# VHH binders against Probable nicotinate-nucleotide pyrophosphorylase [carboxylating] (nadC), part 24

Target 1, 283 residues: Probable nicotinate-nucleotide pyrophosphorylase [carboxylating] (nadC), of Methanocaldococcus jannaschii (q57916)
Amino acid sequence: MLKDYALKILKKSLEYDVGFGDITTNSIIPEGVKAKGVIKAKEKCIVCGIDFIVAFFEEYGIKCKKLFNDGEEAYGNILEFEGDARTILMLERTALNLLMHLSGIATMTNRIVKKAKSVNKNVRVACTRKTLPLLSPLQKYAVYIGGGDTHRFRLDDCVLIKDNHIAIVGVKEAIRRAKENVSFTKKIEVEVSNLKELREALEERADIIMLDNFKPEEIEEALKIIDEFERKTNFKPIIEVSGGIKEDNILEYAKYNVDVISMGALTHSVKSVDMSLDIVRYQ
Below, E stands for the ipSAE of ESMFold2; O stands for the ipSAE of OpenDDE; V2 stands for 0.75 times the mean of E and O plus 0.25 times the DockQ between their complexes.

## First folded at step 15 (VHH)

Design s5 (from r5 with G35A; framework vhh_7b18_3; at its last look DockQ between E and O 0.01; V2 from the best seeds 0.00; counts 0 for: pae O 9.2 > 2, off the site)
Fold by ESMFold2, look of step 15:
Structure s5 (fold): chain B 283 residues (1-283), chain A 119 residues (1-119)
Amino acid sequence: as target 1 above (283 residues)
Amino acid sequence: QVQLVETGGGLVQPGGSLRLSCAASGFTFSRYSMAWARQVPGKGLEWVSYISSGDYTEYQDSVKGRFTISRDNAKSTVYLQMNSLKPEDTAVYYCAKYWRRSGYDLDYWGQGTQVTVSS
């Protein structure tokens, strides 16, 4: 299913890129020339999206042999292929763009997860819905492959009460209405921006409480409040921290006993892995 | 169902060599990364080497240049060639299988094989 989705995206992207034709290739490469080659990772990475590229190439008659699977550390040749030279050259940029991007997400996620777990073995590092239009399922898959948590994929995956909802009806009423109107199968998460909202969310037994844009000293106080509430009531929510968290400051948050650190940077501030496609004429 | 069986350990003199083997079953071996780890007396478990399904390898700094990891997908077997052995290499060596996602702890472990380096 995800492979089918990726293939649709790749084919639509190719349609845009080709337009009325690949004028460079068609003007200089004769029909019927066969080529073979490799896709090469030019830096160490966590590979992600290789099956999508295989499906894409095979859709256009290019035979492939994977050298790595998604989630493996890789360097050098990662895919071997052979087929029609004009076709390979037409597909090249579209294929590389997705593979480089998804591998970039997986590699960055892996690095950040390892960093966070070096000080907090049990913490999850999650992405958000700060994704590119239509690419969210693929980008979240890359986070998953890199060892991260996807968080909700869509608005219908769980309740997430945000500051704008709170501005309209307040924390307590928002949680009560969610419990009344939404299926029991959906967790209720609330973003709180201060200790008053935190206390209200605890009183209403939100399943997940996100400490949104709390400074580190504020997190310490919030955790004390949550611990005191648990002692009195035997209720403890899942604790998520978010807002302004990046690779260079994540340890300031991971040192606390929180369950989840979420960050948009996993998907919105990605550096693609450098890759190339190299071919030779195959006679 | 997953089984990893290490063999090839023993007693060797400093400077000697051993070749460890790990027979794997219960999963599609050729699709997964594998590792060697070791439990040094009094120190706990430490990672030694890594091999991808495509033969990309990594090593702990202390064994780099002396140890070589390899695999034979047809035999579902991982090897560790250990040369120039030192007393500090004395440990129980475990073969391990990675989870399908990167960034998680190793998923399955064998029973281990003892390597002792002494005079």
Scores: ipSAE 0.153, ipTM 0.641, lowest interface PAE 6.5, mean pLDDT 91
Fold by OpenDDE, look of step 15:
Structure s5 (fold): chain B 283 residues (1-283), chain A 119 residues (1-119)
Amino acid sequence: as target 1 above (283 residues)
Amino acid sequence: QVQLVETGGGLVQPGGSLRLSCAASGFTFSRYSMAWARQVPGKGLEWVSYISSGDYTEYQDSVKGRFTISRDNAKSTVYLQMNSLKPEDTAVYYCAKYWRRSGYDLDYWGQGTQVTVSS
């Protein structure tokens, strides 16, 4: 199903990119010429999206041989292909853009997850919904492939009470309403901005409490409050920390006994993996 | 069966006060939000005030600072304290129940109680 979605995205992207036609390729390469080639990762990476590209290439009659699977670390040749030269060249940039981007997400995620787990083996690193239009499912897939947590996919996936909700009705009321109106099958998460809101969230027994933009020292205090509450009530919510967390400061948060560290940077600030499509044989 | 019975309406002079009550039955009162609305003859129904199951309250701008909505779950009753009444407040006042526990969709109404503010 995800593959089908990816294919739709790729096809639509191609439609735009082609416009009235690939005038360069069509003017230079004779019709009917066949070619063989490879997609090459020019740097060490976690591969992600290779099946999407294979499906995309095959949709247009290009034969593929996959050399790596999603989630595998790779360097060098990752996909071999053969087919119509004009078609290959037309598909090239569209294919590479997605593959490079998803692999970039997976690679970055994997690196950060390993780093975080080196000091806290139980912590999950999650992305957010800060994704590109129409690409959210694919980007979150890439985070998953990298070993991260996808967080909620959509607004209907999990209740997430945010600052703007709180500004209107308050923490307690927001949680109560959510519990009353939302299916029992959905978790209730609340984003708190201070210790007062934390206490309110605890009292209302939110399933997940996100400490938003807490300083490390504030996180420590928050955890003390949470521990005290747990001892008193035997209730312990999932604790998520978020806000301005990046690769360079992840350990400042991972050292605390938190359950989840969420990072928007996993999807909105990703460096694509450098890849190339190379024709290796002219026929 | 859901029943809502409004009481407390009457004739009052400008600047006066009234307290409306709505006795509710036929549902778990404490789990549902309630509202007051009013209708002037020949005009449409207008929302006046809202109180959630968690006692969160909202008011129409024209009544803010003058009206107070409250509830007593033990008595299954919602109240509307109306102070500093104005002739413009003259209307039939209705108590209403929301169909969701904490939603904004109304499904049941009482018979209404007449409030007349006149010199």
Scores: ipSAE 0.011, ipTM 0.274, lowest interface PAE 9.2, mean pLDDT 93
ESMFold2 (binder alone), look of step 15: mean pLDDT 81; pTM 0.830

Design s7 (framework vhh_7ubx_2; at its last look DockQ between E and O 0.01; V2 from the best seeds 0.00; counts 0 for: pae E 16.4 > 2, unsure alone 63.4 < 65, off the site)
Fold by OpenDDE, look of step 15:
Structure s7 (fold): chain B 283 residues (1-283), chain A 119 residues (1-119)
Amino acid sequence: as target 1 above (283 residues)
Amino acid sequence: QVQLVESGGGLVQPGGSLRLSCAASGFTFSRYSMTWVRQAPGKGPEWIAYISSGDYTERDDSTKGRFTISRDNAKNTLYLQMTSLKPEDTALYYCAKYWRRSGYDLDYRGPGTQVTVSS
């Protein structure tokens, strides 16, 4: 399913990129010329999206040999291919862009997850919905491949009460309405901005409580309140921390007994892996 | 079984006041939002007011400022205080349970209480 979606995205992207034709390739490379080549990772990375690229190449008659699978660490050749030279060159940039981007997400996620788990084995690192239009499923897939948590995929996946909701009806009312009107199959998460809202969320027994933009020292205080409530009521919410968390400060948050650390940076501030497509011979 | 019983209706002159009550049984009243709906002869049901399980209230613009919805969870009772009544307010008033995001459930309502505003 995801593969098919990726293929659609790649094909649409190609349609745009080609325009009325690849005038460079078509003017230089004779028709019918066949070529062999490789896609190479120029830096150590977690591979992600290789099956999408294979499907894309095969859609246009290019034969592929996959050398790595998604989730594997790789350096050097990751995919071999052969086929029509003009076609390969036409597909090249579109294929590389997606592969480089997804691998970048997976690589970054994997690095951060390992870092966080070095001090807290039980913490999950999650992305957010801060994704690029139409690429959200693929980007979240990449986070998953990197060892992260996808968080909710869409608005229909989980209730997430945010500040704008709270501004209208308040924390308690928002949770009560959600519990009353949403299927029991959906979890209810609430973003709290202060300790008062935290207490309200606890009283209403939100399934997930996100401490939004809490300072590390504030997180400690929040956890004390949560622990006290848990001891008193035997209710245990999932605790998520979020807001301005990046690779450089992840340990300041991971050291606390929180369940989830969410980071928008996993998807909106990603460095693509450097890759190249190289023709190795022609016939 | 869910049971709702409306009361407090009657004949009143224009400008008068009435307080409707709805006695609820057969469910945990405090956990559910409730609504008042009215239906005049020859017209469809008209939504009047909503009160959540947390006492958050919404009202239709036609009755804003004149009607107030409230509840007493200890008594399992819903109220509608009506003031400045007009002939146009003449209708059968129903209490209904609200538990869907899509709206109120008219399948769970009482027999209604008649309000007639006439000089």
Scores: ipSAE 0.000, ipTM 0.260, lowest interface PAE 10.5, mean pLDDT 92
Fold by ESMFold2, look of step 15:
Structure s7 (fold): chain B 283 residues (1-283), chain A 119 residues (1-119)
Amino acid sequence: as target 1 above (283 residues)
Amino acid sequence: QVQLVESGGGLVQPGGSLRLSCAASGFTFSRYSMTWVRQAPGKGPEWIAYISSGDYTERDDSTKGRFTISRDNAKNTLYLQMTSLKPEDTALYYCAKYWRRSGYDLDYRGPGTQVTVSS
């Protein structure tokens, strides 16, 4: 359950943050004071992670009412809550840090997906495994909520033959060995960095071919080769483009007839959405 | 069923301004994100601007200071205000609708209106 995973991360993060105690709150706020309040999005965003925060608050006895669901466009109040004031203040930063970050990923993903699809309705925009340690499932969930494709989650999710594998055994041999040794249920993807490797990957019928660090002009050449191969053989792989792709240049790639554009930036270069937690004394 | 009809294009001098309109029908306009795209002869499509169902907007950097997207949900109309027009802005301009309120797939596009910037 992804919610249970998120709760484990939040509780461990809280344990670190509290340390020997919340000295500000404990020195100022009497025990037994009740408070209520809101979490507020201070800019328009795609909300992501709100059920995780609800679960986290409820674990510590704080009652919650969601005003938005994950994936919805939001501004202003997104969660109402009430409970023990000391507890709320203790949880505040840990809760906001995750919610702001996941919402940042979802918001950036949504914006980029909509731009790409405006010129290529069938293209998918995907993240990569360039994620923070232990946060990958949550970050990829945020990409999904934003309308992106998650790509493989883990090394065991599909075969991805990379430049270092190719340096050791070559493109053709890598694909042949993968077909021999891996379950028929797993797709075989290969990163190619030039047209020679592309031709080898086509010849060996890789399921997915990633054009890695190709310039837009080189993509045009690669697509001609793939189209010619399809005409002669009736075989066409899934075509992915990756490497050096950012929000400001993605449309130069999306205009081509490719199936997937993948970007590490969706998870490794994200601005958190600005949010606040505002409370008042209850009573 | 779904109809998007662009208008407001024409011939304009460099430095001039135009306001494009996109009249929408056949769907609940206020629930959908909308976009403007342009296509010059011999070139691929170029994204210009996006507006959400909640009036959040994004614009491409190359036109960000010159072009503004807006909508009037009461009139089921999308707008593109263009200023400081340049010859390279010459293109067929069309609007497009996304699939659902928070959706990310393009559902339908209009036939477009021609903008020509020349002396």
Scores: ipSAE 0.000, ipTM 0.241, lowest interface PAE 16.4, mean pLDDT 89
ESMFold2 (binder alone), look of step 15: mean pLDDT 77; pTM 0.775

## First folded at step 16 (VHH; framework vhh_7b18_3)

Design t1 (from s3 with R100Y; at its last look DockQ between E and O 0.42; V2 from the best seeds 0.00; counts 0 for: pae O 11.4 > 2, grease 24.3 > 24.2)
Fold by ESMFold2, look of step 16:
Parts: sequence; C-alpha cells; structure tokens
Structure t1 (fold): chain B 283 residues (1-283), chain A 119 residues (1-119)
Amino acid sequence: as target 1 above (283 residues)
Amino acid sequence: QVQLVETGGGLVQPGGSLRLSCAASGFTFSRYSMGWARQVPGKGLEWVSYISSGDYTEYQDSVKGRFTISRDNAKSTVYLQMNSLKPEDTAVYYCAKYWYRSGYDMDYWGQGTQVTVSS
C-alpha cells in the first residue's frame, strides 16, 4: 500500500539523516524525558501526507492525534503528538520535509484545478512523470489529493508516443506498431507538435492526442480539424494540451474545449508549505 | 447512506438573524470537512462557508463577518449563524459534505431549508 511505500522512504531518509547519531539532541536532552507537541501549518494549505507521518511516528513509539485529514484545507495545528523527547527531535526534519512537500503539491494542484474549472468545468488538470526519483507515487498521490489527475505513473502504464519516437519511425508507423504489439488494455496516446502530425494521428485513430507546445491560437485550429474529422468519421480522441503551461497562463488554454491540460509544474516547480514542529517537556 | 437534514430556515426582516442546523448521518462525521451552499433564485448553486474537521473555517466574501459556521462532532451537527441578513441572502440553504480529495465541491447535500429575507 502507498502508506508502506512512504514509510520505507521516510525510514531510509532518517537513516541517512541520523548517521552516527543525533549529536545535538544526545548532548543536550537527558534520556527518559517525555514531550508533547504539535505540527503547525504556518500558512493556509491542503494537507497531504498526514497518515504517512502518523505511521512514521507510531513506528518509533510516538502517539499521534490527527486534527485534519488529507485533502482538507487547514491552518494551525494539524497533528498532536507525545512520546520520547529524543525520538521526536530525531524524527522532526525528515517528517516535516515530506509533509511540507506533499502538502505543497496538493495546495498548488488545488489552486490550479479551481482556476481551470472556473472557465471550463469539464477539464482535468494532470501531472506528468517530471517527478523526483523514487518519489513519483507520493507526488502523484498529492496531485490526486489536490483534485488533479495523475496521468500515467510509469512507462508501462500507457503508450505515449513522443517526438523522439516520431523522429525514428513517424506518427502513422508508431501508432500501427503500438496497436500490433501492445495489449488491448492499454490506451495509445500520441503527442503531436503540428497540424500535419495531428491529421496523421487522427487517421490512425490514436485514443488520446496531446497537442504539444501549441500556442492558444493554434489550439483553435487544431480543434476545428478534430471536429471536422469527427463529423466525417464519428471518431473523436481524448484531447490533451501540454507544454509550457503553468499557473499564470493556464486560462489561455482552459477556455478551449479540451479534455485534459497536463503540466510538469504540479510536481517539479512546487513550493513547500511552511510548517513547524513545536514541543514542550511533558514528564 | 449519507443523509444531511437542514433546519432553522424561515422568514426574517432585513437586519435580522437566523441559525441553521444540519444533522448528519451515514458517514464518520468527524473525518470530513463540511460546508454550506445556497441556491439563489434564478441563479446556480453558490458556495457560502467551509469548516474542516479541525475547525478551520472560510467564508464567501459577501457573508464574511455576518455568518459563522461551526460544528459539533459529538452530535454530528453543523451550524450556520446568520446575522445582519440582507434580501440578497434569500435562498435555499444546503448543508454539504466534502469528498476526501480537494478540487471537488460538495459530494452530498440535503434537501435544503428556505431562508427568506423580506420586509
């Protein structure tokens, strides 16, 4: 389960961080001191990853009480905890780093999804595979919690014919070979960079066509071509737009009748939510 | 089965007050964010207020300072205290449950309670 995956990442990160020992804590804090405290969100956010942090703390004997669930808007105290003071201090940075990051992704995703849907209620906003090594499942989970679409998780999840594949074999041949060689259960997506490639992808009946790096005015022309093709053939692909899209320009794309807007920025250009861990001696 | 039952609506003069209540059942109430929305005559459903499971609250700008949302997790009840009511506040008010992922609006709502602000 994803919680177990997150726990493995947290424990490995902790192992690296501790090294030969938490020398500050061990030099200052007596053994046997019990403490309690809170994790605070210092700015409004969408919380994501709280169950991962609870599992992490509980693995090391720290009792927790969640004040928020993933997906809720929050500010202030989000987790209460108590346990061994040395242990809490050892876990602090590793726990906060993941929670702040995933909450940052969920928060940005939520803001962008709301913006896009304000002009196109049916559009999905999706992330990409532009993620940190090994963190992709967690980062895509945060996009999902924020109201976005995860897109494919891995290379084996969906066929996505890209510019480099097209450069080698061309659009039509790439689609034909994918249909011949890949299970019927997998959708075939083609990213096209111009109207000629768009027409070729339509002729070969790609399931999903991504308009890659099209300017807004070019999208209007592409949609006319797709509508005409549908009128003549009764075939219409899922329409995705991608390339250079970010929060400050997304409305230029969302106003068009497209199904999906995907953007790497949801996972690769995200500011962590500012959080703190505050502790007091309990016993 | 999720059920949300709103009460406390009625007729009130401009400047008056009402307190709406919403009894919730069919889900673990304390786990979810709750809110209020309203159906203004001739317009679509519009959001009014939000409360998280941890009592963090937000309000539509037009009601901020006049309306107060609260919850009692032990009674599985959400409240909306409405003060300084205006004719523009006339609507059917719905209590709503949020889905666990953000970006989705309310996924369940009640049958609503009518609030009419008129002289």
Scores: ipSAE 0.247, ipTM 0.690, lowest interface PAE 4.9, mean pLDDT 92
Fold by OpenDDE, look of step 16:
Structure t1 (fold): chain B 283 residues (1-283), chain A 119 residues (1-119)
Amino acid sequence: as target 1 above (283 residues)
Amino acid sequence: QVQLVETGGGLVQPGGSLRLSCAASGFTFSRYSMGWARQVPGKGLEWVSYISSGDYTEYQDSVKGRFTISRDNAKSTVYLQMNSLKPEDTAVYYCAKYWYRSGYDMDYWGQGTQVTVSS
């Protein structure tokens, strides 16, 4: 389960961060002291990763009360907790780092999805595999929580023919070989860089065609070609557009009748939500 | 299908109290935040109160200290206790469900219940 994976990541992160011990906390806070506190969102956000943090805290004997679930908007207190003061302070930064990052992804994704759907109710906004090492499944989960599409999780999830594959064997041969060697249960997607490759991909009936780094005006031409092919053959692939798309230009792409807009920025260029852990009482 | 049904509205004198109820169905109630909004004829919808899936609450400034939002997950019901009512509280009150994956938007509304505060 994803929760178990998150817990492993958090524990390994904690192991590194603690080193030989929290010399600050251990020198100041007496053993056995109990504390109560809250995690606060200091700005409006979509909460993501709260269950991971709860599991993490509980693993170390900290009692938790969620005030929000993943996918909910929050400002202010989002989690209450109580337990050993030294333990809480040791876990604090590790917990906040993940929670802030995932909530940042969810928040950004949600804004962009809403923006895109305001002009195209049917378009999906997807992330890419441009993720941080070991964090890919969690970051993609955050995109999902924000209302986005995860795209493929791993290399074994979907065939994606890219420019480097095409450079070696060509578009048509790549698609043919994929169809021959990959299970029927897997979709075949191809990244095309120009109209010639688009036509080749259509002729070979790729399941998904990504228009990579197409300008908005070029997308329009591509769609005309696709529509013509559809009318002729009754075959319509899923159309994805990608390349240099960000929050500020998403509408230039969303206005066209495309199925998916993918954005690497959803995972590689995210601002973390500002959060704090505050002790409210100590016993 | 998501359904929200408001009850408890009526006519009260200034300083009086009402308790609104909203019966929810068609979704896993306990996983969603709920809220109340109100609308005066000819005016826009005004947010009143919010309760998260974890029972965190927020209120519009004009109703703080007077209104209390609560929920019963076993009954799939959200409540609005309105005390010290004022004429300016007169409106149609709507129960709303918040989005899960879509974040901070309200996606479903009830039919509304009329609240009238008058001498």
Scores: ipSAE 0.006, ipTM 0.273, lowest interface PAE 11.4, mean pLDDT 93
ESMFold2 (binder alone), look of step 16: mean pLDDT 86; pTM 0.872

Design t2 (from s3 with R100H; at its last look DockQ between E and O 0.02; V2 from the best seeds 0.00; counts 0 for: pae E 8.9 > 2, off the site)
Fold by ESMFold2, look of step 16:
Formats: C-alpha cells, sequence, structure tokens
Structure t2 (fold): chain B 283 residues (1-283), chain A 119 residues (1-119)
C-alpha cells in the first residue's frame, strides 16, 4: 500500500529526470554491461525507505539484498544490488534523493523523541501537515519510523479548529457545529491562543486542546485550569503543545504534564542523510 | 508469542572467556535487530551490545574490544562472545529483541543467564 504509493512517486520522478534519455550514461556506457554495487550511508542514521528503493530497483530488473530494515540504526553499506549498469546509473539520483530525505526525517525524529522522553517518558512527539505536496504519506511514515506520532494525515482524519475558523465563528460555536456535523468517531481538536479560549474549549468538551504558541510559564497556568476543570467535571482533554518548538527548546516544554508536543520542523527543517551509490564490482 | 532463551552463563576466573547464546522464536528473526543487556547486582539494567538484521554492531564503551556480538539467522540465534572477563562483568545477561521503530528500542527480553567472574 504505502510501498505502491512510493513506487508511483519514484516512477514519476524518474520520468521527469530522464526526459528523452540519460545522455551521459548512454554516450559512455556500453549496452549489456552488468554491475554490482552498494548504497552506503556515510553517517550514522536511522534508515527509512529501504523497501521503497528495493521495489523501485526490482521494477527495473535490479536484484537487491537489504542489509538493514527501516528503523534500524545504520552506517556503511545498507543495500546491495546487481543488474544492468545503464539502468542502475539511470535510477541512482532518484533513488538516493528519496532515501536520503526519509532517513533524514527518521534520524531527526529519533533524536528529538529521545530528548523529550528523557524528561517525560509518556510524551508523544508529533509532526504536522507542514509537508511537501504529495510526499506527506512518506514523510509522515518516516516520522513514525523514527519513533514519532504522525498526527492527522489529511483534513478528513480529525477536526482541527484553527485560529482562522475561530476568527469567523468563535471557539464555542466552532466546536458545537463540528459536533453537529461530524461523525462521533472523529476527535475534535481546537487550537487555543489564550486562557479565555482554553476555558471555552473545556466548557464545550473538545477532545484535544492545542496550546498554540504558549510560553512555558503560560503552559503551567493552562495546566492548572485544566486540572481544576477535571476535578469539577471528571473531564480531561488530550493536551497538545505547539508553536515555536524545535530541537533546542523542546526540553522546556517536555517537562510539563502534556500528552503531545507537535512541531513542523520534523518534516520541513530536516537535513538529508549523506549517502552514495557505489559500484564495487563488475560482472 | 516472542520467546528468547539465554544459555551459556557460568562461573569464570578473571581474564577468562564465555560465550552466551540466545535462541529466539515467535517472530521473523532475520528482520529484527537484537541485543544484550545486563543487570549488575545492586544496580539497574545496563545496555551492552546491539546487532542489526544485517550484522552492523555497536558496543558499550566498557566492553569494546572484549565482547563480540554475532548472529546466525538460519538458527535464529544471537551470540555474545565475552573475552578478558573482569569482576565488574558479573551480572545477569539478557537477550533482547528490538522494536522495528527506532524510538521504541527494546521490547522483549529473555529470562537471563548468570555470569559470575571471580577467583
Amino acid sequence: as target 1 above (283 residues)
Amino acid sequence: QVQLVETGGGLVQPGGSLRLSCAASGFTFSRYSMGWARQVPGKGLEWVSYISSGDYTEYQDSVKGRFTISRDNAKSTVYLQMNSLKPEDTAVYYCAKYWHRSGYDMDYWGQGTQVTVSS
């Protein structure tokens, strides 16, 4: 399923990249030459996307042997392959681009999750929908592989009432309308930007309340309000914090008794893992 | 159900060697990373070594150069060769299976095998 989606993306990317032909390879490399080689991680990383690359290579007749599965910590050779040399060279950049990117997301996610859990074992670190067009399922998969939470994939996964919705109808009315018009199986989340909106969201029993751009001190006060509401009503929402959170400040937030910390940086501010494709033997 | 059974522990003099084995069942062994951890008397659980499905290895600094982790996917077995043993290596050694996602490292443990290093 996700493998088929990834394969479609890879094939479309290859079609664009090749155009009317791989003129360098075709002008230099004779037809019929067979090659063996490896894809190599040039830095320690969490590998993500190996099965996608295997499916891609096999679609074009290249035999593969995985040396790691997604989610494993890796360095050095991660995939062995053999097949037609012209074909391998044609596929190289398209394959590496996706593998390096997804592994970058998984690696950064793993590092950030371990940081957060070092002070709050129960907290989830989640990505957002700040993803590249069409790549969201793959990028969110990489977050998952790195130990993170994907958050909603699509607009239809749960209700998320944002500042612009609130500007139009207000917090209470937005939640009421969502409850009227959306299946009971879908959670209702609301972004609140101050304590007044927080109280309104609690009164309307939002399933998830996101504290949007709260400073750490403001989070502490918000949690007191939520705890008091729970004592009086036996209702407690899932508590998410977001806005301006990144690797270097996440510990300031993770110390609090919150359920989820979300950040767009997991998918939009990621360095690709450095990898190469090397021909190590011929025939 | 995942099952991990450690064997090969025992009493050894300082400077000696011992080889631990871990027989695994209940999962597709060749797809998962494996590892060893140890519980030193009076202390908590301590990571020792890691091996990926493709034989990439890592070691705790205190055992590097002395311990070697390996695996035999055909026998669904992971090994820990322990050389130049020291009294501080005395512990119950546990074989562990890793989760397929990196953020949830070890998720199953064996019952352990006692290693005692003393004169």
Scores: ipSAE 0.012, ipTM 0.511, lowest interface PAE 8.9, mean pLDDT 91
Fold by OpenDDE, look of step 16:
Structure t2 (fold): chain B 283 residues (1-283), chain A 119 residues (1-119)
Amino acid sequence: as target 1 above (283 residues)
Amino acid sequence: QVQLVETGGGLVQPGGSLRLSCAASGFTFSRYSMGWARQVPGKGLEWVSYISSGDYTEYQDSVKGRFTISRDNAKSTVYLQMNSLKPEDTAVYYCAKYWHRSGYDMDYWGQGTQVTVSS
């Protein structure tokens, strides 16, 4: 399913990138020339998207030998291939762009997850919907491969009451309406921005409560309120913290016993892994 | 009301072992970090060990390798296993509740238990 989607994206990207033709390759490389080569990771990384690239190459008649799987740490050669030299060179940049980007997400996510779990083994690190157009399912897959949580994929996946909803109908009414109108199979999450909204969300027994843009000291007070409510009612919501959280400050949040830390930076501020495609032999 | 009750203190010879326990109540134990501190008469409170809600642990340098902190969330109890005890470990030991990893934000502590290491 996801592989098919990735292939569609890659093919569409290739169509754009090729335009009227690869004038460099076509002017230099004779027709029918065969080549062998490798894709190489130039830095230590978590590999992600390798099966997409294999499918992409094979679609155009390139034979592949996969050396690593998604989720594995790698440095150096990660994929061997052979086929038509012109075709390989045409596919090169399109393939590398996606592979480098997804591996970047997986690598960053993995570092942050390990860091957070070093002080809180139970916390989940999640991404958000701050993704690139048409790439959201692939980017979220990369977060998952890195050991993170995908959060909701789409608007139909989970109810998420946000500040704009609250501004219109209020926290309590929003939760009540959601419970009345949405299937029992869907969780209801609410983003709260202050302690008043937190108390309202607790009273209405939201499944998930996100402390949005809370400072660490404010989280402390929030958890006190939550603790009192849980002790009195035996209701235990999932607690998520979000807002301005990055790799350099993740521990300031992970030190609290929250269930989820969500970070937009996992998808909107990612450094791609440096990779290259190298021809090693031509026939 | 939050309550912390320390037990397990006593008199031991140098090189001996003790296991301290702290029974906690009045709050959701599993959501909070816990720790131990000690105080010698006439001296200030000294931090000994910390355990997070996620079982991350830290120790004062003087007790590293000898003391082990642990917790049982089902019993709402934190423990301090003290091995290879030295005379300088003699103190009143206090159980503490923390808001977060920082040892500076202690909100509750027990009455303490006396530990005496002497030949």
Scores: ipSAE 0.019, ipTM 0.486, lowest interface PAE 4.6, mean pLDDT 93
ESMFold2 (binder alone), look of step 16: mean pLDDT 85; pTM 0.866

